# Ledger of designs, part 5: VH-VL binders against q0aze0

Target 1, 268 residues: q0aze0
Amino acid sequence: MKIILVNNRFKENTEKKAQEIAGQLSALNVEVIIDNGLDEPYAGTVDFIMVLGGDGTMLRAARRYGQRAIPVLGVNMGTVGFLSNIEINELAEYLPLILREEYSLEARMMLEVAVFQQQSLLTRVFCLNELLLRSNSPRMLSFALEISGQKLEPYRGDGLIVSTTTGSTAYSLSAGGPIADPQLDAFIVTPVASHIINKRPLVVSPEREISLHLLEEREAIIGIDGQIKMDFGAENRVLIKRAPHPLLMVNLKAKPFFTSIDRSLQRQ

## First folded at step 2 (VH-VL)

Design q14 (framework fv_patritumab)
Fold by ESMFold2-Fast, scan of step 2:
Structure q14 (fold): chain C 268 residues (1-268), chain A 121 residues (1-121), chain B 113 residues (1-113)
Amino acid sequence: as target 1 above (268 residues)
Amino acid sequence: QVQLQQWGAGLLKPSETLSLTCAVYGGSFSGYYWSWIRQPPGKGLEWIGEINHRGSTNYNPSLKSRVTISVETSKNQFSLKLSSVTAADTAVYYCARGSKFLEYSPYFDYWGRGTLVTVSS
Amino acid sequence: DIEMTQSPDSLAVSLGERATINCRSSQSVLYSSNNKNYLAWYQQNPGQPPKLLIYWASTRESGVPDRFSGSGSGTDFTLTISSLQAEDVAVYYCQQYYSTPLTFGQGTKVEIK
């Protein structure tokens, strides 16, 4: 068995903890590859991915490995998040179940984001939470939104979020989007500070293709999962569709989504 | 009340890398951009850059080749690294709370105490 | 880049008198779609970080005394202290947040005459 340990080497001795866990796994005849996020993703075949960290580390792991249909387990190393399943202090208890493949998998949809300049593909990335189109200045954006070839009336505002259901509790929630059951597959399209009254969040089929482009030259940014930033101008177009494979998240312990979000909203 | 606590090395030699950290207490870390701003002795203020809880950054173009701002959202901390320092980088460095994420308005309502960084041989 | 220029560089005012500081931007910081001026004013006492006084050109920050007021639109802005108090001796900075990079004026030192 070959396992990738994904960690953030700059957080709370997580690299040292990853080395300790790698030693334990090696003693059980498991080959371990450590991915600290600084190098290219491991290109070889692997059987399991263990993410040591918070939601940010899981988002990075999903972008790097989510399309490979490999089980991914989130192990929390600190602040409680939505994407981890067990705490680091529980890992020893659950490790035998992991090695015997005695767990269930939950499929989480991902976005495929393709950015074009004119007719040329500049980049293609995958993400678990959302794409954000936003102004990089106080100037309001004017932009076109098309859903499966249907052209909507122009948008005017600070931007737009196209989110997965997993991302419904991230930036989309802050922009007034609905909370969605992450077991559903859907795009959530949420305007950011729209100047046009009655622009509401849309919930659309994950089979839809969404495209965005600017109607006026402005300084804008495309953000991916809040971690990747790309400049976006009037010569650019972005195409968003459901990624070919969902992220396969490991469930070892019941984590109640609705009670977790309810508690978070009471604090906010 | 929101409080920003900052720390890091105060004395550097030319060519070294400056490293400062800011921790946020008493308020929401998520949903805001967090900035670094510097002030050379007896001079005005210069914006270095900003970062949000998801790691999205904007940098002052004059410093972009040398500056990296990073975030540890689980600790409510963000950090500045400035490489290849010279005497011109001698300044008081402040961390500050900037724009709300969903309304771009980066004025600064809370500031750290400041860290004096001296670059000399 | 938007350049911010303050005048005067230094101002001496007697206690109880009006102090006026000007700030000019090299291009408009008025966003026509929302009619907001993306301009803030800060007070800095020696050895202290700057303190926000005014944002959106004329909105006073919570806890800031009524004697401070901001006015102007587009490229020309004014900070007024209607009746100078001893604690108002400080350096004052304007800041635009219309576009990155964010830029500050060079500062105006206010002293008691």
Scores: ipSAE 0.000, ipTM 0.399, lowest interface PAE 17.6, mean pLDDT 86

Design q15 (framework fv_patritumab)
Fold by ESMFold2-Fast, scan of step 2:
Structure q15 (fold): chain C 268 residues (1-268), chain A 121 residues (1-121), chain B 113 residues (1-113)
Amino acid sequence: as target 1 above (268 residues)
Amino acid sequence: QVQLQQWGAGLLKPSETLSLTCAVYGGSFSGYYWSWIRQPPGKGLEWIGEINHRGSTNYNPSLKSRVTISVETSKNQFSLKLSSVTAADTAVYYCARVTKWLSGYPAFDIWGRGTLVTVSS
Amino acid sequence: DIEMTQSPDSLAVSLGERATINCRSSQSVLYSSNNKNYLAWYQQNPGQPPKLLIYWASTRESGVPDRFSGSGSGTDFTLTISSLQAEDVAVYYCQQYYSTPLTFGQGTKVEIK
């Protein structure tokens, strides 16, 4: 068995714990690859991915490995989040189940984001939560939104979010988008500070293609899962579609999504 | 490498329309705003307005009722028209490029040589 | 509109000495989301168009001598010429590009004493 341990090397506690867990797994004849985020993703075949950290570390793991159809387990390191299934102090209890492959999987949709400059593909990335188009200056953006060939009236405002259902509780929520059951597949399209007051969030089929481009030359950015930023101008176009493979999240114990979100919204 | 060449009538009578043209050589017209800026003799700089290759414009509110900037993308040219001129419009007029938004700063990195426009009086 | 005010209107500095020009904006030109000041400095020699010296308040344009430096944040900015050369005799302008209309300071004339 070959397992990738994904951790954040800049979190002092997480790096030490990753080394301890790697030693324990090696003692059980499991081959371990440690991914601390600084190097290229491991290119070989693996059987399982264990993410040690908070939601941010899980988002990075999903972008790197989510398209490979490999089970991914989120192990919380003391930070409350939505993407982990067990706590670090529970790992020893669940490890035999992991090694025997005695768990269920939940499929979470992902976005495929392709950014072009004129006709040239600049980059293609995958993400679990959202793409954010936002002004990177005090000036309001004017931009075009097209859904499956249907051109909407121009948008004017600070930007737009295209989110998965998993991302409905992230930036989309802050911008006024709906909370969605992450078991549903849909795009949620949420305007950011729209000047046109009748622009509402849209919930659309995940089979649709969404494209965005600026109507005026402005300094803007494309943000991916709140972790990757890239410049976006009037010569750029972005195409968003459902990724070919969902992220396969490991369930070792019941997920209390609705009670968790309810508690989070009531928190001081 | 990129150069701006400008031309137009230098002498006008009150009430006439000022017309100046700027041509872009050695670089792309797309991805930039192209501006007109004027400077009355012995005074400072005043921004008139800007245009991009799609014809989208922004004008200084103080001049908006009299100013029109237009673009001829096939020739890499943009033009300024200022109607109902008076002696107060006597100035050197510059065309200038705003640095590409994608590369970060909207400062005026390339300027034309300037055209002195004198309104008789 | 954002008003740009420079001080002094003119200054005379001996060759090799430091020249300091101040610029004040009527409101902040610092964009908190990217932590950049939308402020540029230009040099204008008689009969010539302005030449870009500094952008983002402190970034020197390519080809500009290192004796020119910009500093400041928010509403108060400074252009410094560390050792004045004869070719530095010119009028200097600050400019904000935070919002339209784009606005310039009134200019500061630098002369050799």
Scores: ipSAE 0.000, ipTM 0.482, lowest interface PAE 12.5, mean pLDDT 86

Design q17 (framework fv_patritumab)
Fold by ESMFold2-Fast, scan of step 2:
Structure q17 (fold): chain C 268 residues (1-268), chain A 121 residues (1-121), chain B 113 residues (1-113)
Amino acid sequence: as target 1 above (268 residues)
Amino acid sequence: QVQLQQWGAGLLKPSETLSLTCAVYGGSFSGYYWSWIRQPPGKGLEWIGEINHRGSTNYNPSLKSRVTISVETSKNQFSLKLSSVTAADTAVYYCARGPYKIFGSTHFDYWGRGTLVTVSS
Amino acid sequence: DIEMTQSPDSLAVSLGERATINCRSSQSVLYSSNNKNYLAWYQQNPGQPPKLLIYWASTRESGVPDRFSGSGSGTDFTLTISSLQAEDVAVYYCQQYYSTPLTFGQGTKVEIK
């Protein structure tokens, strides 16, 4: 068995812990590839991906490896999160099940984001939570939203979020979007500080194509999972579709989503 | 080279708890599962459960409610407790070493000498 | 659970003759990704613990005489003793290690005719 071990080298003591776990896995005759975010993603075939860290590390792992249809396990290193399944102190307990492939998988949809300059593709990225279009100046944006070629009335405000159901508890929630069951496939389209009183969040089929462009020259950026930022101007267009493959998340123990989010919403 | 030395109480009354210990000499404790296997007189072998050096256990579902296997890594020892014994628990109990595999579980390359446990009144 | 069934329950063979023991699993113990059969054979002499003879269905453990060989794949396996010696009088067990709980065959007693 070959496992990629994804960690965040900039977190306290994380690199040392990754090396300890790699040694533990090697003692079990497992080949380990460490990905600390510095190099390009490992290009070879692997059987399993183990993510050591919080939700941020899982988002990076999903961007790098999520389209390969390989099981991905989130192992929490002490931060609260929704994308980890087990705690680091539980890893030794669950390793036999991992090595015997005794686990279930949860499929989580991802977004495919393509940015164009008129007709030319500038970049294509995948993400697990959301794309955020926002103003980078005190001026509000005026922008066009098209859903499967249907042109909506122009938006005016600070921006827009296009989210997966997994991302419903991230930026979309902060902007007033609904909490969605992450087992459902849907786009959630949430306005950011819209100055139009009739603009509401939309929940649309994941088979839809969503297109955005500015109607006026403004300073704007697009953000991907809160980790990647790109300048966005009136010459640019972004196209958002469901990614070809979902992220396959490993489920070793029950993590009840609804009670977890309910408790989070009650805390002050 | 590698030796498994086992000991514990050999005579029990019904309802008592069986306690056996196995000590590992001459080899690494890590990299292996350490199992308990029993054999009733004149019958075949039954796997009870396993533990590794970090205390991770797997138990035979038929015995899981009564079995606890524990480890003292600093002493290279592991122990079996079987509660609520009956005459059906009369058997020779063996400790054994199983090397880790990438998939599946283990075969046993070293065995202790066995401890006869008799449950009778 | 994977059930292991051996045949025959007992076998009487003259010194120097071939002894063949069969073992059948209730489901395949062949793992397709590594093409390995998760099957072992043990020899148990009276009053002694079992001793490993064969693992991976056909790999002989170090120190085990050449007369012992294992064969088969998937669900049907055989242990062969090509020329029975006096010290081979024992009970033989097959064991699967494809999944937990680990299970053994009921045993085959080999004795001299």
Scores: ipSAE 0.000, ipTM 0.368, lowest interface PAE 20.7, mean pLDDT 86

Design q18 (framework fv_patritumab)
Fold by ESMFold2-Fast, scan of step 2:
Structure q18 (fold): chain C 268 residues (1-268), chain A 121 residues (1-121), chain B 113 residues (1-113)
Amino acid sequence: as target 1 above (268 residues)
Amino acid sequence: QVQLQQWGAGLLKPSETLSLTCAVYGGSFSGYYWSWIRQPPGKGLEWIGEINHRGSTNYNPSLKSRVTISVETSKNQFSLKLSSVTAADTAVYYCARLKYWGSSYTPFDYWGRGTLVTVSS
Amino acid sequence: DIEMTQSPDSLAVSLGERATINCRSSQSVLYSSNNKNYLAWYQQNPGQPPKLLIYWASTRESGVPDRFSGSGSGTDFTLTISSLQAEDVAVYYCQQYYSTPLTFGQGTKVEIK
């Protein structure tokens, strides 16, 4: 059995904990590859991915490995989050079930984001939460949104979020989007500080294609899961669609989404 | 080296339409907002509005009902029309550029020489 | 609209002495995402268009002498001429480029004492 252990190099004690867990797994005849984000993703075949950390570490793991149809388990280090399934102090209890493959999988849709300069593909990335188009100056953006070839009235404001249902509790929520059941597949399209009266969040079929481009030259950025930043100008176009494969999240322990989000919102 | 050259009629009667043109030499027309700014004799500066190479405009709300800025991208020129002029519109009118994209954002770094417009009956 | 107010309206300073001009905006011109103040200073000599001196509140434009410096953040800004020279006799304007309409201060006239 080969397991990738993903950790956050910038979080205190995570490297030491990763080495401890790697030692425990090696003692059980498991081959371990540690991914702390410094190098390219491991290119070989693996059986399981264990993510040590909070939601940010899971988002990185999903971008690096989410399209490979490999089970991914979030192990919480004690921070508030929605993407972990068990706590670090529970790992020893659940490890035998992991090794025997005695768990269920929950499929979470991902976005495929393709950025073009004119007709040339510049980059293609995958993400679990959202794409954010945002002004990188105080000047308002003017941009076009198309949904499956349907051209909407131009947008004027600070930007736009195109989110998965998993991302409904991230940036989309902060911008006024709805909380969505992550078991549903949908795009959530949420305006950021729109100056056009009555621009509302949209909930759109995941089979649709969404495209964005600027109507005038502005200093803008495309943000991916709050972790990747790309410059975006009027010569650029972005195309967003459902990624070919969902992220396969490991479910070892019942984690009630609605009570978890309710408690998190009351705490804020 | 970038140069802004401006011209237009300098003497108007009340109710007439002011028309000024600014031509850009020695630099790119795209990637900038091109503005009109006026200054009444002995007074301060008032921004009138701006246009980019695609024809997108922003106007000062106090003048919006009377102002039209247009662009002729093939000639690297932009023009101001101000309708229904009064003595209060007597001013030196300047064109200027503002860079709003790329590695630097630079406010009005190049200006035209100015055109004195006098409105008198 | 963001209103720009300068003080004083006029200033008389001896050659070689420091001149200080203040500018206040009615709203913050600091953009938190890039931590930049969208504030510029211009010098205008009689019969000429304004000349950009300072942008981002404290960045000196290329070719502008070292004696000119800008400081401040948010709503309160200062232009300093460390050692006034004869060619510095002019009217100085602050300008915000944070939001449209773009607005200027009323101007400060600097004269030799």
Scores: ipSAE 0.000, ipTM 0.431, lowest interface PAE 15.3, mean pLDDT 86

Design q2 (framework fv_patritumab)
Fold by ESMFold2-Fast, scan of step 2:
Structure q2 (fold): chain C 268 residues (1-268), chain A 121 residues (1-121), chain B 113 residues (1-113)
Amino acid sequence: as target 1 above (268 residues)
Amino acid sequence: QVQLQQWGAGLLKPSETLSLTCAVYGGSFSGYYWSWIRQPPGKGLEWIGEIYHSGSTNYNPSLKSRVTISVETSKNQFSLKLSSVTAADTAVYYCARGEFLEWSPDAFDIWGRGTLVTVSS
Amino acid sequence: DIEMTQSPDSLAVSLGERATINCRSSQSVLYSSNNKNYLAWYQQNPGQPPKLLIYWASTRESGVPDRFSGSGSGTDFTLTISSLQAEDVAVYYCQQYYSTPRTFGQGTKVEIK
């Protein structure tokens, strides 16, 4: 068995714990690869991915490995989040189940994002939560949204979010989007500070292709999962599709989504 | 070790459709882009296009009107069709593994043996 | 399209001597978000498919001898073979994978003097 341990090397606690866990797994004849985020992703085949950290570390792991159809377990290191399944102090209890492959998997859809400059593809990125188009200045954007060849009336405002259902509780929620059951596959399209009063969030089929481009030159950025930023100008276009593979999230402990989100919103 | 095995018609007449298939053995078909690249005799390399196991494609604009790449995910195979061939399409055609992601080596690390396609009357 | 230009077209080098091949892209292939150059080098022996030597401009592929090294950034790149061996007689290609279509240089033929 070969396992990747994903951690954040800039957080002392997670790096030290990763080394400790790697030692324990090696003692059980498990081959361990440590991914601290600074090197390119491990290119070989692996059986399991263990993410040590908060939601941000899980988002990074999903971008690096989510398309490889490998089970991914989120292990929380102190900050409560939505993408972790167990706490670090529970790992010893659940480790025998992991090694015996006694767990269920939850499939979480991902986005495939392709950014073009005129006719040329600049980059292709996968993500778990969302793509954000936003103004990088106090000036509002004018931009075009097209859904499967259907051209909508122009948008005016600070931007737009195209989210997965997993991302419905992230930035889309803050922008007024709906809370979606992460077991559903759908795009959630949420305007950011629209100056057109009747622009509402849209929930569309994950089989749809979504494209965005600016209608006038403005300083804008494309954000991916709140972690990757790219400049976006009038010569650019972005295409968004459902990614080929969902992220396969390991479920060792029952975590009721709706009661968890309800408590989170009650406390805010 | 990952191996790419390719096959298809080697001799074509002008106006016919070129059809080549590439099969992936010894590794995962999913999670990678699979490309077709050609090389005319005595000349350099030209990228034709790529496909992901989902069927998502990108094509070289110079060939876009004539090229179709498709997948048979259940067989770990992908195929190239190039319509309306002429003598200019005479080349060795290679399939290759690559990935066009920001943090991944997008270089072609595994190549098929190549298939010589000759277009002549 | 990003055009890739190599120099020289051919190069004759004595065994054990250094060979240097240059590659220029018409546009920068440096991606600012990750500070990586989307540039690869391939070796092609007669009758065989190309073999990856270098990716991200300077990272050697697994199993490639350390006499091969890549350098450069943005638009100007170099492949160096520090001590030419007989098996290094081949055509070498640079390739950008920054944008589609993916494009290759015209090739540099390396021969023994």
Scores: ipSAE 0.006, ipTM 0.413, lowest interface PAE 11.3, mean pLDDT 85

Design q22 (framework fv_patritumab)
Fold by ESMFold2-Fast, scan of step 2:
Structure q22 (fold): chain C 268 residues (1-268), chain A 121 residues (1-121), chain B 113 residues (1-113)
Amino acid sequence: as target 1 above (268 residues)
Amino acid sequence: QVQLQQWGAGLLKPSETLSLTCAVYGGSLSGYFWSWIRQPPGKGLEWIGEITHSGSTNYNPSLKSRVTISVETSKNQFSLKLSSVTAADTAVYYCARVHWELPSTYYFDYWGRGTLVTVSS
Amino acid sequence: DIEMTQSPDSLAVSLGERATINCRSSQSVLDSSNNKNFLAWYQQNPGQPPKLLIYWASTRESGVPDRFSGSGSGTDFTLTISSLQAEDVAVYYCQQYFSTPWTFGQGTKVEIK
């Protein structure tokens, strides 16, 4: 068995734990690859991905490995989050189940994001939570949204979020989007500080294609899962669609979604 | 560990073009903005501009007409050119990485050592 | 451009005593969508590049001692060093990352009495 351990190099606790866990797994004849985010993704075949850290680390793992149809387990390191399944102090208890492949998988849709400059593809990335288009100045953006060939009336405001259902509890929630059952596949399109009265969050089929472009030259950025930041100008266009493969998330422990989100909202 | 190593000419005459290069070791340029920041003697920090792996740039409007930042992905490097220098451009110049993570964060988490550039006649 | 203003320009504090540095932005750096203040604090020792201490106004960077804390929201922010140590003698800068161009305060020099 070959496992990738994904951790955050800039968190000393997670790097130390990754080394300890790698040693334990090697003692059990498991080959371990450590991905701390600094190198290119491991190109070889692997059987399992274990993510040590918070939601940010899981989002990085999903972008790097989510399209490979490999089981991914989130192991929480003490940070409150929605993408982990077990706590680090529970890992020893669940490790035999992991090694025997005795777990269920939950498929989570991902976004495929393609950014163009005129006719040229600049980049194509995948993400688990959302794409954010936002103004990078005090000036509001004017931008066009097209859904499966249907051109909507122009948007004016600070930006727009195109989210998966997994991302419904992340940035989209803060912007006024709905809480979505992560077992559903859908795009959630949430305006950011829109100055147009009738602009509401939209919930659309995951089969649809979404495109965005600026109607005026402005300082804008697109953000992917809050981890990749790219300049976005009037010469650019972004195309968003459902990624070819979902992220396969490991369920070792029942985690009731609705009671978890309800408790989180009590803290606000 | 990610390391930023920077170099370039430290002594310039007025009207010349400043040229500095920053090489990134231990990590990819992808997924981050890479910035130049300067600090004149006895003064505070001034952001110059930033670039992505794909070559997208954003510049401080006060310097936009004179500044060019470029990236050489094959060498894992990015470079600063500042034209028509004057004594006012005398400063320590730093290259830095912009951190991006949820919730939206973009601040400077890793810095090069700095290069002192002196402009004198 | 968002203007960042620090006070005081310099501060002399005895070892073990509390040091307080203030930072004011010319407009709010609170992002209502994320409910986060896009404000960072840096420490710069002589001859060295700045080092990140705090981001989101109050989140301490990994490896930064507990004696450093940040507070405030909107336009008024504070960096507190609860018990000054000799190694804390440095210039401290606040920075907004709400809108480009990224802007820094003028700096506050902390020195031992």
Scores: ipSAE 0.000, ipTM 0.388, lowest interface PAE 17.5, mean pLDDT 85

Design q27 (framework fv_patritumab)
Fold by ESMFold2-Fast, scan of step 2:
Structure q27 (fold): chain C 268 residues (1-268), chain A 122 residues (1-122), chain B 113 residues (1-113)
Amino acid sequence: as target 1 above (268 residues)
Amino acid sequence: QVQLQQWGAGLLKPSETLSLTCAVYGGSFSGYYWSWIRQPPGKGLEWIGEIYHSGSTNYNPSLKSRVTISVETSKNQFSLKLSSVTAADTAVYYCARGPEIWYDSSGHFDYWGRGTLVTVSS
Amino acid sequence: DIEMTQSPDSLAVSLGERATINCRSSQSVLYSSNNKNYLAWYQQNPGQPPKLLIYWASTRESGVPDRFSGSGSGTDFTLTISSLQAEDVAVYYCQQYYSTPRTFGQGTKVEIK
């Protein structure tokens, strides 16, 4: 068995803990590859991915490995979040189940984002939460949104979010989007500070293709999961569709999504 | 252009708590750690700590018992609190972007605030 | 902690001449898997925040003149200014980002002879 341990080297004590866990797994005849975010993704075949950290580390792991259709387990290292399944102090209890492959998998849709300069593909990336188009100056954007070839009336405002259901509790929530069951497959399209007060979030089929381009030259950026930033101008176009593979998240214990989010929102 | 604007009280008495805030404009707040770095008059740079938009922190061990960094993601702001100050805490305090966690996790500080002079005197 | 030590503490160089600043880390900042050195150089003018010059030991930041260059690997690093100009009078700092805590050298003051 070969496992990738994904951790954040920049977080205090996580490198030491990753080494400790790698030693424990090696003693059980498990081959371990450590990915601390500083190298290219491991190119070889692996059986399991264990993510040590918070939601940010999981988003990075999903971008790097999510399209390989390999089980991914989030192990919380103290930071509260939605994407971890067990706590670090529970790992020893659950290791025998992991090694015997005695767990269930939850599929989470991902986005495929393709950015074009005119007719040329500049880059293709995958993400778990969202694509954000935003103004990078005090001036509002004017942009075109197309959904499966249907051209909507122009949008005017600070930007737009195209989110997965997993991303419904991230940037989309802050912009007024709905909370979605992450087990549903859908795109959530949420305007950011629209100057038209009745522009509402849209929930659309994940089989739709969404495209965006600017109608006038502005300083704009696109952001991917809050972790990748790219300049976006009037000569650019972005095409968003469902990624070929979902992220396969490991369930070792029940995590009550709705009661967790309800508790968080009741306070503010 | 990414701009960091910082503010907070500049004159403190010994034993008080230092409180500074940094606001980020013109760029993405998520995807980066955001750091506090200080410089005593005539001396070099000392890293205080860093925070990710999720609230995850790393602190300089020499300051860990006195330092707290917090984030207000909805406002693109992060703040520093340093308790029980002494004259040794007199310094210019900078907020800065970095380390980043994308584009090969560069780890350097590419944008800096203007600095806030904090003087601790009786 | 990784300790960063610069030499010299101060340097006086004539206009148009080469300036060389050294930086030593107490342990290697070379990561063997990606073959990168986790080292940056900054320039600081009086009353201003530091400005990034070099990262990954030898990669020049956008907008930095090509008279600035970085070299070295592992524990020994050098910042070179090939032809000193009046605007280069500043304090220079090396910094490692291999591990926490992030640490800086004590600084090297560059002055005109």
Scores: ipSAE 0.000, ipTM 0.388, lowest interface PAE 18.0, mean pLDDT 85

